# Designs tried in a protein design chat: VHH binders against Glyceraldehyde dehydrogenase medium chain (cutB). Part 25

Target 1, 281 residues: Glyceraldehyde dehydrogenase medium chain (cutB), of Sulfolobus acidocaldarius (q4j6m6)
Amino acid sequence: MYPPEFSYVRAESLQEALKFLEGNDNTRPLAGGQSLIPMLKLRVLSPDYILDINRLNELNYVKTSLNGVSIGALTRYHDILSNDIVKSKVPLMHHATRTIGDMQVRNMGTIGGAISNADPASDMPVVLTALNATIILSSASGSRSVKALDFFKGPFTTDTNKGELVTQIEVPVLDGYKTVYKKVVRRAGDYALASVALAIKLKGNEIEDIKLAYGGVHDKPFRAMEVEKNVIGKKLNDDLVKDIASKVSSQINPPSDHRGSSWYRREVVKVLTMKAFKEVA
Short names: E, the ipSAE of ESMFold2; O, the ipSAE of OpenDDE; V2, 0.75 times the mean of E and O plus 0.25 times the DockQ between their complexes.

## First folded at step 18 (VHH; framework vhh_7d4b_2)

Design n2 (from m1 with D105S Y106F; at its last look DockQ between E and O 0.59; V2 from the best seeds 0.00; counts 0 for: pae E 2.3 > 2)
Fold by OpenDDE, look of step 18:
Structure n2 (fold): chain B 281 residues (1-281), chain A 120 residues (1-120)
Amino acid sequence: as target 1 above (281 residues)
Amino acid sequence: QVQLVESGGGVVQPGRSLRLSCAASGFTFSDYYMGWYRQAPGKQRELVAWIYPSGGSTYYADSVKGRFTISRDNSKNTMYLQMNSLKPEDTAVYYCARGDWSLPSFFDYWGQGTQVTVSS
């Protein structure tokens, strides 16, 4: 399929980009195009304008902040992967990023682009959901913050209003946590059939805190919040892990497709969950 | 065999409403994304709307947001498109489609289509 007709506009600064977005409602930002271009080709999106924001270098950064790590929306996956701050302070993100696509995808794809696209099978939304990250949205009139849990609304749908642009992601540092990211793919570089992001803090053999999120198996990143609450204070053992896996599997709503049936995805989630917990035990 | 059959098309005046239906068979309807495409004369086929298997999430093209509503009844293996405030530019053949997010096309099966004509 061919993309719809649109006008191409390039912004030289964030201010210019935001001003354009303010004045033109049917505009899609372009940063790398790894998410947007396929959507255009499929005519899922029919914007009047494509706003190229690739020159907005002010949105390309990783830095330590008071509350954790701040990442600019235009930061590429390859930079995230090689970044020492991410490696040391956000190991879950580092691990997940290694699994994202191929070298081309990592070179071109941006964290802001990925989360703005909100593909249910995308890795980064799952990671950010697990970490309780905060998304910063900017417009010509100002900025607001949205928690990851509230940012993702459904498949390819976010809390982004017209005129807004994702500009920054705030990621908390999880001290004392063990983290695991695992996913199943049919082909290397593909989106996940199913994925799991686990962050767990143990006191001895008891679960002090846990974050558990899944991708590819729901209309948005699935945070197993009920399960998380229920396992706090319990001893981590095989029976508990099996119970967690079973409960999560029953709570998700995975679709069927050529990658796998809904049933198969539910089974995969069980296996992934057990494997993830085995790595942190 | 996967089958999708559209119905409910017709000729209406601007501002009027139509409700399209898509009857699905040959697969577990409740497990799949479903969607509507349309193709106007001389134009390429474009997505109108899609709906998540459980019906909890929907997506609309900007051109139809606020006017069209996609829904589904999994117990009847049927998807619907309520089209309100129709405009001449909505004139097209509307196609029911089964979604497959594993494919580059996002959809793998289409119905034969139903004609919707909006004219004064």
Scores: ipSAE 0.797, ipTM 0.902, lowest interface PAE 0.5, mean pLDDT 93
Fold by ESMFold2, look of step 18:
Structure n2 (fold): chain B 281 residues (1-281), chain A 120 residues (1-120)
Amino acid sequence: as target 1 above (281 residues)
Amino acid sequence: QVQLVESGGGVVQPGRSLRLSCAASGFTFSDYYMGWYRQAPGKQRELVAWIYPSGGSTYYADSVKGRFTISRDNSKNTMYLQMNSLKPEDTAVYYCARGDWSLPSFFDYWGQGTQVTVSS
């Protein structure tokens, strides 16, 4: 068998990376560490170029602004997990990051790499969808922003145009919300069979606002918007939670594979939903 | 037992079209995403296109985007690849494959393949 048909290139600056992407089709940026699974996927996906952007230190940051948190795309999961701004202002992201693989995965993985890869079962895309975070795409000719609800287009597919690179994620701060992230995995450290991200604001026992998103059970992170709107103003109780779980289970489109059947994933979603609401109620 | 049978390959001139079919049996076809791979002589197998179980989401390799269209008919347990504006670079054996997100390869079964040759 002959060797792979791709070339490896390393960028030393953002400007260099963007210029390379402008001039070279079928290029896959490499952010974060290398692992066996991404290398096997590269053989199947057959890019012409691998553009290593790990040296772009200018994309490694976490900072605050009014009503939000800005995170550079090359910020490592380890740095996100240990960051006091994320822990205090975006607890949903902090909790989800704790579930991402083991220590070595967290040391090597980046938020920008995860969302650009767009695995339907990945943790960070679910969190960003629940928060409807803003994703900044940069090119040699400028920048644009895309909301998470519009960014993820399907399995391993994003709203990224030729020549564009994810450079920053802007996350809203949801004051007064209780948040939870839960998932079921086949093996510790694997992506989820199913996951749920919940942010809820209660006024007494009434639901004032709710953000509810699921991973691993649709072609992209599933935001349960119709369910969210229908429950505003209702009293949170066991009967309502069972109704929510049933409605979400009927609205998802989970695939079957060796990890679990479509039917099994629908049942897991019901259980995860009930557990998530129990933790915040 | 899972069975995937490709058909529709052949020899065509550049600029012409072909439609490949994949007949599937032995599993609940509508629960699985499906895909097309190809392998040119002396090269590794590469992903051409994917389609989600519902048919609502698709993916295309950059080399075929805008020229190829993947589709499925879940009532007939059949997936298709419409290949327009064919180029000599498209010459390969084309494989129908059943998706499995849990595998590094993304697919757990694929057929014997069908030959597509684009030459003048």
Scores: ipSAE 0.467, ipTM 0.777, lowest interface PAE 2.3, mean pLDDT 86
ESMFold2 (binder alone), look of step 18: mean pLDDT 85; pTM 0.868

Design n3 (from m1 with G99S; at its last look DockQ between E and O 0.02; V2 from the best seeds 0.00; counts 0 for: pae O 9.0 > 2, placed apart)
Fold by OpenDDE, look of step 18:
Structure n3 (fold): chain B 281 residues (1-281), chain A 120 residues (1-120)
Amino acid sequence: as target 1 above (281 residues)
Amino acid sequence: QVQLVESGGGVVQPGRSLRLSCAASGFTFSDYYMGWYRQAPGKQRELVAWIYPSGGSTYYADSVKGRFTISRDNSKNTMYLQMNSLKPEDTAVYYCARSDWSLPDYFDYWGQGTQVTVSS
């Protein structure tokens, strides 16, 4: 079977890219292509235009901001992984990025590309959801911000409007938190069967704050918000962790596919949850 | 085993023409995008052109647009690059490449390359 036909356009600047997006419907931006290409091969997407934005260097950066860390949408996973700001200020992202794909994927894949594709099993959307990150969307007419929780709408669906491009991600710094990212895969380099992102702040053995998100087990990154609220102020112990695992497992809606059944994913989530908490205890 | 073998390179004067060929084997040639890259001394490898499996769509780098023509004969498992109005700046090793998609940096197999030298 022949690949789908499309028109290829390369932008030399953000302005040029945004202008093109404004004037041409059914356009998919191409950065690293690690998320987009598989979708094209599966004929899930049939764009009229592929807009190559790999030359937009203005979207490649990691920097500290007043409220945390700002990351350009074109920043590659390899660069995120090696970045000292990310290592020190966003350890959850650092740890998660270490698990993403292989060397090729990390060299080519971009944070903006990943979240724009919004694969429910993708790692970065889970991390950003756990951290309550903010996504910046730009168009020819201006920019707007969206919280990660609101940005992901469903499988491969985001709050991105026509003519908009993800340009920046804002990540808060979680001082005093312990963080863990764990996932289960069938094969090395594959998307997660299930994943968990945990950030917890303890006062002694009491939970002061907690962020808990899961991937691969819902139609989008699953934030266990009810569980988070209910465990605040409680002492962290084995019984509580088991209860958390059980409740999360009952609340998610995992798919059944060639990777595994819904039942299996629910069981995996329990185990992952317990293991994650063991690492921060 | 996938094999790509380039030929047709050489030394020419500015303004002259060359035609490169790439012979493919070890895969269903007609199912893949094909392309040409080049690498000049001390420079990074750059995309020159690519062509759709059926030959219906093509892409050219701005530096070669209007001068180079990429084509293919699927019955012969061969891709071509007609290079006209050659310039000294076209001097490079030219590589043929295979890809499932005609996108920059997405080619997965390469030939050994053929040298093209444009000099007075």
Scores: ipSAE 0.007, ipTM 0.297, lowest interface PAE 9.0, mean pLDDT 90
Fold by ESMFold2, look of step 18:
Structure n3 (fold): chain B 281 residues (1-281), chain A 120 residues (1-120)
Amino acid sequence: as target 1 above (281 residues)
Amino acid sequence: QVQLVESGGGVVQPGRSLRLSCAASGFTFSDYYMGWYRQAPGKQRELVAWIYPSGGSTYYADSVKGRFTISRDNSKNTMYLQMNSLKPEDTAVYYCARSDWSLPDYFDYWGQGTQVTVSS
């Protein structure tokens, strides 16, 4: 098919990038390598401009903060995976990042790019939804924050307004939680059929708190909030886990595609749920 | 055998409305994202809108946001595109497509298209 017809623009500063976005509709920011925006996907979007923000090194960082861990939007997956703060403070994110593609994908992909793209099969949106991270959106006129639960609106759709860029993610530290991230892929190299992010705090064998989110099985990352509320105070055992798996499977709206049918994805969710709880029990 | 049949195209004046329909058969319609593409003369085919299997979530290209509404009736295996405040720039062949998120271009079956012409 034909290459997209677009103009390529490179920003040298955040202010320059934000001014460009304010003044130019139908602009797609480019973060990470150009190979992460294949020509077929660009034809789907048909942007007038590609705004390359890769030179904004001020957006590449991982720092501790009073409220958790602050991550700049241009931080690469490779740097997240190797970062000692992420390993120790946000193990859920570390483990999920390990499951992302091969080394080239990890070297080129950024956390801000992943969440701005909001691919239904993407791992990072699921992690951020489980943690209810805060996403910082910057524009020429200021900035605002949005919780992950409100940020992802559907396939490739976020709460990002005209002229805004994701510039920072604030991730809470969940002291005393056990965490696991699991996903199922039909073939090596395929996108996930389904994924689960679990964070659970146990007092003995009783559930003190739980965060349970799923990817690939709803129009956006699915947070199983009704299930979470109903299991607080209960003893974690095989019967409860089977009940949780059944209830989550009934509450998701998985699509069908060549990776798997809707009904198959419901079955995969049950298995992933049981495996995730077994790992943290 | 998957079949997608568009209807509702025509010639209209600027500012008027049209409603496109896409009748689907040969698959479990309620399990699939569905979408509309368009191709203007001399231009690349572009995504207009798509809609989640249950109808709860939608996507719109910036060029049509606020003017076009995608919807579906899973009991009738039919998707719709309500096009309001039509502009000459909306002149194109409009294609109904079934989404497959595992593919790089996200769509695996296409209708034959229906012509929409907006002119004075």
Scores: ipSAE 0.269, ipTM 0.684, lowest interface PAE 4.4, mean pLDDT 85
ESMFold2 (binder alone), look of step 18: mean pLDDT 85; pTM 0.858

Design n4 (from m1 with S54D; at its last look DockQ between E and O 0.01; V2 from the best seeds 0.00; counts 0 for: pae O 14.1 > 2, placed apart)
Fold by ESMFold2, look of step 18:
Structure n4 (fold): chain B 281 residues (1-281), chain A 120 residues (1-120)
Amino acid sequence: as target 1 above (281 residues)
Amino acid sequence: QVQLVESGGGVVQPGRSLRLSCAASGFTFSDYYMGWYRQAPGKQRELVAWIYPDGGSTYYADSVKGRFTISRDNSKNTMYLQMNSLKPEDTAVYYCARGDWSLPDYFDYWGQGTQVTVSS
């Protein structure tokens, strides 16, 4: 089977890339290492242009800011995993990045590429949703900020307008929180069957604040906002955790596929939730 | 066995509309996202649209955004594609497909296709 016909273009600067996107519809940015463009993914998207932005080294960085950590969109997963700022200030992201396997790394390669693809089973969108990170979108006419809760709109669908490119992710530092990222996969290195990101702040055994997000079990990263609000001020114990697990399982909308049935994913979410809370106790 | 049966294709003038239907059987329809692909003569299949199991989230290829609307009725095990403002470049065989994230092209079962021809 032959791949769709497309033109390959390489940008030498951010301004050049943004101008190209403004002037040329149906363009897919290419970011990451020297990975091959999957023939079958091109059949799904069918772009007229592949715009290679890998030379934009100004988008490859991790640095502290006044209120958090700024990460350039072309920063690779390998570099995030080994970065001392991420390890110390954003441990949730560090732990989630450790779970990303060889095939997912080959498919996406960069944090900006991963969140722009918005695969429902991807790890990084779940982490960013739990942290409610800020995503910076740039175009030839300027830039805007979008919170992760508003950015992911459905399977492979984001709040990206024509001519826009994700250029930076800003993550808050959650001082005093315990964090956990867990997932279940069919085989090592694969996308998650289900995943959970938990950030919790405890005063004694009382829940002061909580952020709870799930992947692979909804059309986009699922933030359990109602459950979060209802447990503030309660004591963390086994009965509360069982109630949380049950409520989340009833609120998710998992599809069936070869990785797992809708029913199986609901059961996995219950177990995964209980395991995540056990680690922060 | 999984079956997907398309209907509603035909010959139509530019600017007109058609509605395609896909009747599904042999699986729990409400558990699966569904999609439409098309294949023009001599070209490979390309994605047109898809829709999540509950109908809440949809996707459209750039070439059809604003003109085509995908929908589903889980009580009738049927998916639809409303195609407005048809253009000659929309001429293709249109295929109904069942979703599977684990596959390279994200779909595991296909219908036989229905021909849509847009010409004067």
Scores: ipSAE 0.225, ipTM 0.665, lowest interface PAE 4.7, mean pLDDT 84
Fold by OpenDDE, look of step 18:
Structure n4 (fold): chain B 281 residues (1-281), chain A 120 residues (1-120)
Amino acid sequence: as target 1 above (281 residues)
Amino acid sequence: QVQLVESGGGVVQPGRSLRLSCAASGFTFSDYYMGWYRQAPGKQRELVAWIYPDGGSTYYADSVKGRFTISRDNSKNTMYLQMNSLKPEDTAVYYCARGDWSLPDYFDYWGQGTQVTVSS
């Protein structure tokens, strides 16, 4: 299937890009194209304009910030994967990125592009949701911040308004946490049938804090917030993990598609949950 | 309405300790990282310390490392700054601030400030 007709525009700077977005509705930013191009081919999106932002080098960076790590929206997965700050300060992201696609996807795909596309099975949205990351949106008139949980609204839907562009992601550093990212795929390089991002902080054998998010099993990244709240202060053991797995499985709303049935995904989530906890125990 | 109210400032001799408090209201305190700034006479405002929402991560300016401790009690909507081994150069107005990642300086709301004076 061929993509719909559109006009192609290349921006040389962030200011230029934002000005264009302000003046032209139905514009889709194009970075790596790994998420956008498939959507165009599937005729899911029919923009009037494709705004190429690949030359906006000011949006390509990883740096330590006041509250954690700041990542530019145009930062490629390859760079994220090799970045020492990410490895040391955001291990969950590092591990997840290692599983993303193939070399081509990692070389071209950007963190901003991925989260803007908001595929429910995409890995990075799950990671950011688990970490309580903050997305920075910029427009010609200024910038605002949105928490990851509020940023993803549904399948391929975000809190991005017209004229806005994701420019930066803020990721907190979780000191003292053990982290795990696991996913099941039908084929290597595919989006996840189901995925789990786990960050847990233990005091002895008790759960001091926990972050638990899932991908591919809901209309958006699923944060198991109720489960998280209920397990705080409890001793981590096999029975608790089984209970967590069961509860999460019952709370998600996985799709049935060519990748698998809702039932199958629910079962996979149980197994993934148990395996994830096994690694941090 | 977001409100931040500092307390605990005063005049002390070098080597002494003070404990500042910041009472927060008008927002979900536990969702935000918080910080302390200070401004000495004739100097620019500078970051002293910040603390993550869950209190698990902290940052200190080099000038106060080992002497100051930032902490918070989310159940009381209060942040603290324990200042030990105070020096004359610590004399400043200390401000409580709420974090905002959308801003260049990472903070959006400030308290009225509390004066800390260290003098012999």
Scores: ipSAE 0.000, ipTM 0.214, lowest interface PAE 14.1, mean pLDDT 90
ESMFold2 (binder alone), look of step 18: mean pLDDT 86; pTM 0.866

Design n5 (from m3 with Y59W; at its last look DockQ between E and O 0.59; V2 from the best seeds 0.00; counts 0 for: pae E 3.2 > 2)
Fold by OpenDDE, look of step 18:
Structure n5 (fold): chain B 281 residues (1-281), chain A 120 residues (1-120)
Amino acid sequence: as target 1 above (281 residues)
Amino acid sequence: QVQLVESGGGVVQPGRSLRLSCAASGFTFSDYYMGWYRQAPGKQRELVAWIYPSGGSTWYADSVKGRFTISRDNSKNTMYLQMNSLKPEDTAVYYCARGDLSLPDYFDYWGQGTQVTVSS
């Protein structure tokens, strides 16, 4: 299929981009095109304008912040992958990024583009959800913060209002946590059939804190909040892990498609969960 | 065999409403995304709306947002499209489709379509 007709506009600065968004409601930002272009080709989106923001270098950065790590929305996956701050302070993101797509995807894809697209099977939304990241949205009138849990609303739907642009992601540093990201794909480079992001902090053999999120198996990143609350203070053992896996599997609502059936995805989630916990044990 | 059968199309005046139905068979309906496409004369087929298997999440094209409502009854293997405040530009053949996000076009089966004509 071919994309609908649209006008192409290039912004040279964030201010220019935001001003344009303010005046033109039916505008889609373009940063790399890895997410947007397929949507256009499918005629899922019919914008009047495509706003190219690839020249907004002020949105390309990784830096330490007071409470963690700040990442510009235009930061490419290949830069995230090679970034020493991410490696050291956000290992979950580092490991997940290693699994994202192929070289082309990592070179062109941006963290802001990925999360704005909000594909349920996308890796980064799961990671950010697990980490309780904060998304910064900017408009001509100002900026606001949204937690990852509230940012993703459903398949390809976010809390982004008209005139807003994702500009920054704030990621907390999880000191003392062990982290694992695992996913199952049918083919290398594909979106996940199912994925799990686990961050766990142990005090001895007891779970002090845990973050557990899944991708590809729900209408948005699934944060196992109920399970997380329930396992705090419990001793980590095989029976507990099996119970966690079973409960999560029963709580998700995976779709059926060519990649796998809903049933199969539920089973995969169990296996992934068990493997993830084995790795951090 | 997967089958999708649309109904409910017709001719209406602008501002009026129509409700389309899609009867599905040949697969576990409750496990799949479902959606509506439309194709106007001389135009490319476009996605109108889709709905998550559980019905908890929906998506709409901007052109129909606020006017159309997609819903489903998994117990009846049926999907619906409530179309309110219809406009002449809504005139098209509307197609029921089964979703498959693993495929490049996001859908793998379509019905034969039902004609919707909005004219004064």
Scores: ipSAE 0.818, ipTM 0.914, lowest interface PAE 0.5, mean pLDDT 93
Fold by ESMFold2, look of step 18:
Structure n5 (fold): chain B 281 residues (1-281), chain A 120 residues (1-120)
Amino acid sequence: as target 1 above (281 residues)
Amino acid sequence: QVQLVESGGGVVQPGRSLRLSCAASGFTFSDYYMGWYRQAPGKQRELVAWIYPSGGSTWYADSVKGRFTISRDNSKNTMYLQMNSLKPEDTAVYYCARGDLSLPDYFDYWGQGTQVTVSS
């Protein structure tokens, strides 16, 4: 076994971190606590530098904004879960965060770390895709924004360019929507075998708007946009929900792995879809 | 029984090309992520490239991006690595691997490897 061959660097400000990333290729930012899983992924990626950004307190916040809710990338799951703005304005995110491990796991992980890692089965990427949140990427030369639908490019792959760091997430407030997040795991605390995020606005029993995303069943969080468009204006009932579940099942491309087989994940998606809609009926 | 068999390695001059193949059997090939690792003498294994079960969605290490292309033919249960503009730093044993993103090392099976040597 070869030892890890990297240099550890700690940034004291965002400017310092961004300048380091601009000047030093093959650098992996470290947000949140150390765990065995990040160390194993470092072996796969083999970075020259670990850039510790945990001291960038300017990236740790939750606040309301004109566009909804702004969340700094170093905000921990624990802080998201206990935040009154998230509870009241973004209940989909609140409930998904409850499903992430136990309290100690939530204390160590950050929203920016989760979306930068981009595991296809991770909870937060699914939530952000359902909401089509805006992700802010900062570099030494400026900032740009990317929608969640364009940010996740594949397994562990994002729209991040050299020298860029995720610094902020902007989440829309969906007044009048009912929201549901559900997942199936093999073991408690694991990433999902399959998951669903649903946000729906009803006028009576008629669908006024709907956002429907899935995790664990595609190379990246899957947003069922064709299904969403086709059901606007229709009455929500058991037959429609069965049609939605069938259509989504035909559009996903779930892999096989130790979490579950491709066939099993297709069946789980149908069941999760029906359960999610039952909760909002 | 999962079996992965690499072929196509050899000794080549810098700037030339090689194409590696991986023949897979013993599982439903089209359901699995597949990847290429390499291990140079005295170095840790490095993930080189990765491809989604259906094809199309791919990932490359920065050291090979723009020079290497991963592909798969699910009808032949075969994955490929096209390696262009080879450099001496690409010298390594290359391994075909079956993906499992639920595992710490992301792969649960890998082949015997094929040697690629880039030298004048």
Scores: ipSAE 0.362, ipTM 0.740, lowest interface PAE 3.2, mean pLDDT 85
ESMFold2 (binder alone), look of step 18: mean pLDDT 86; pTM 0.865

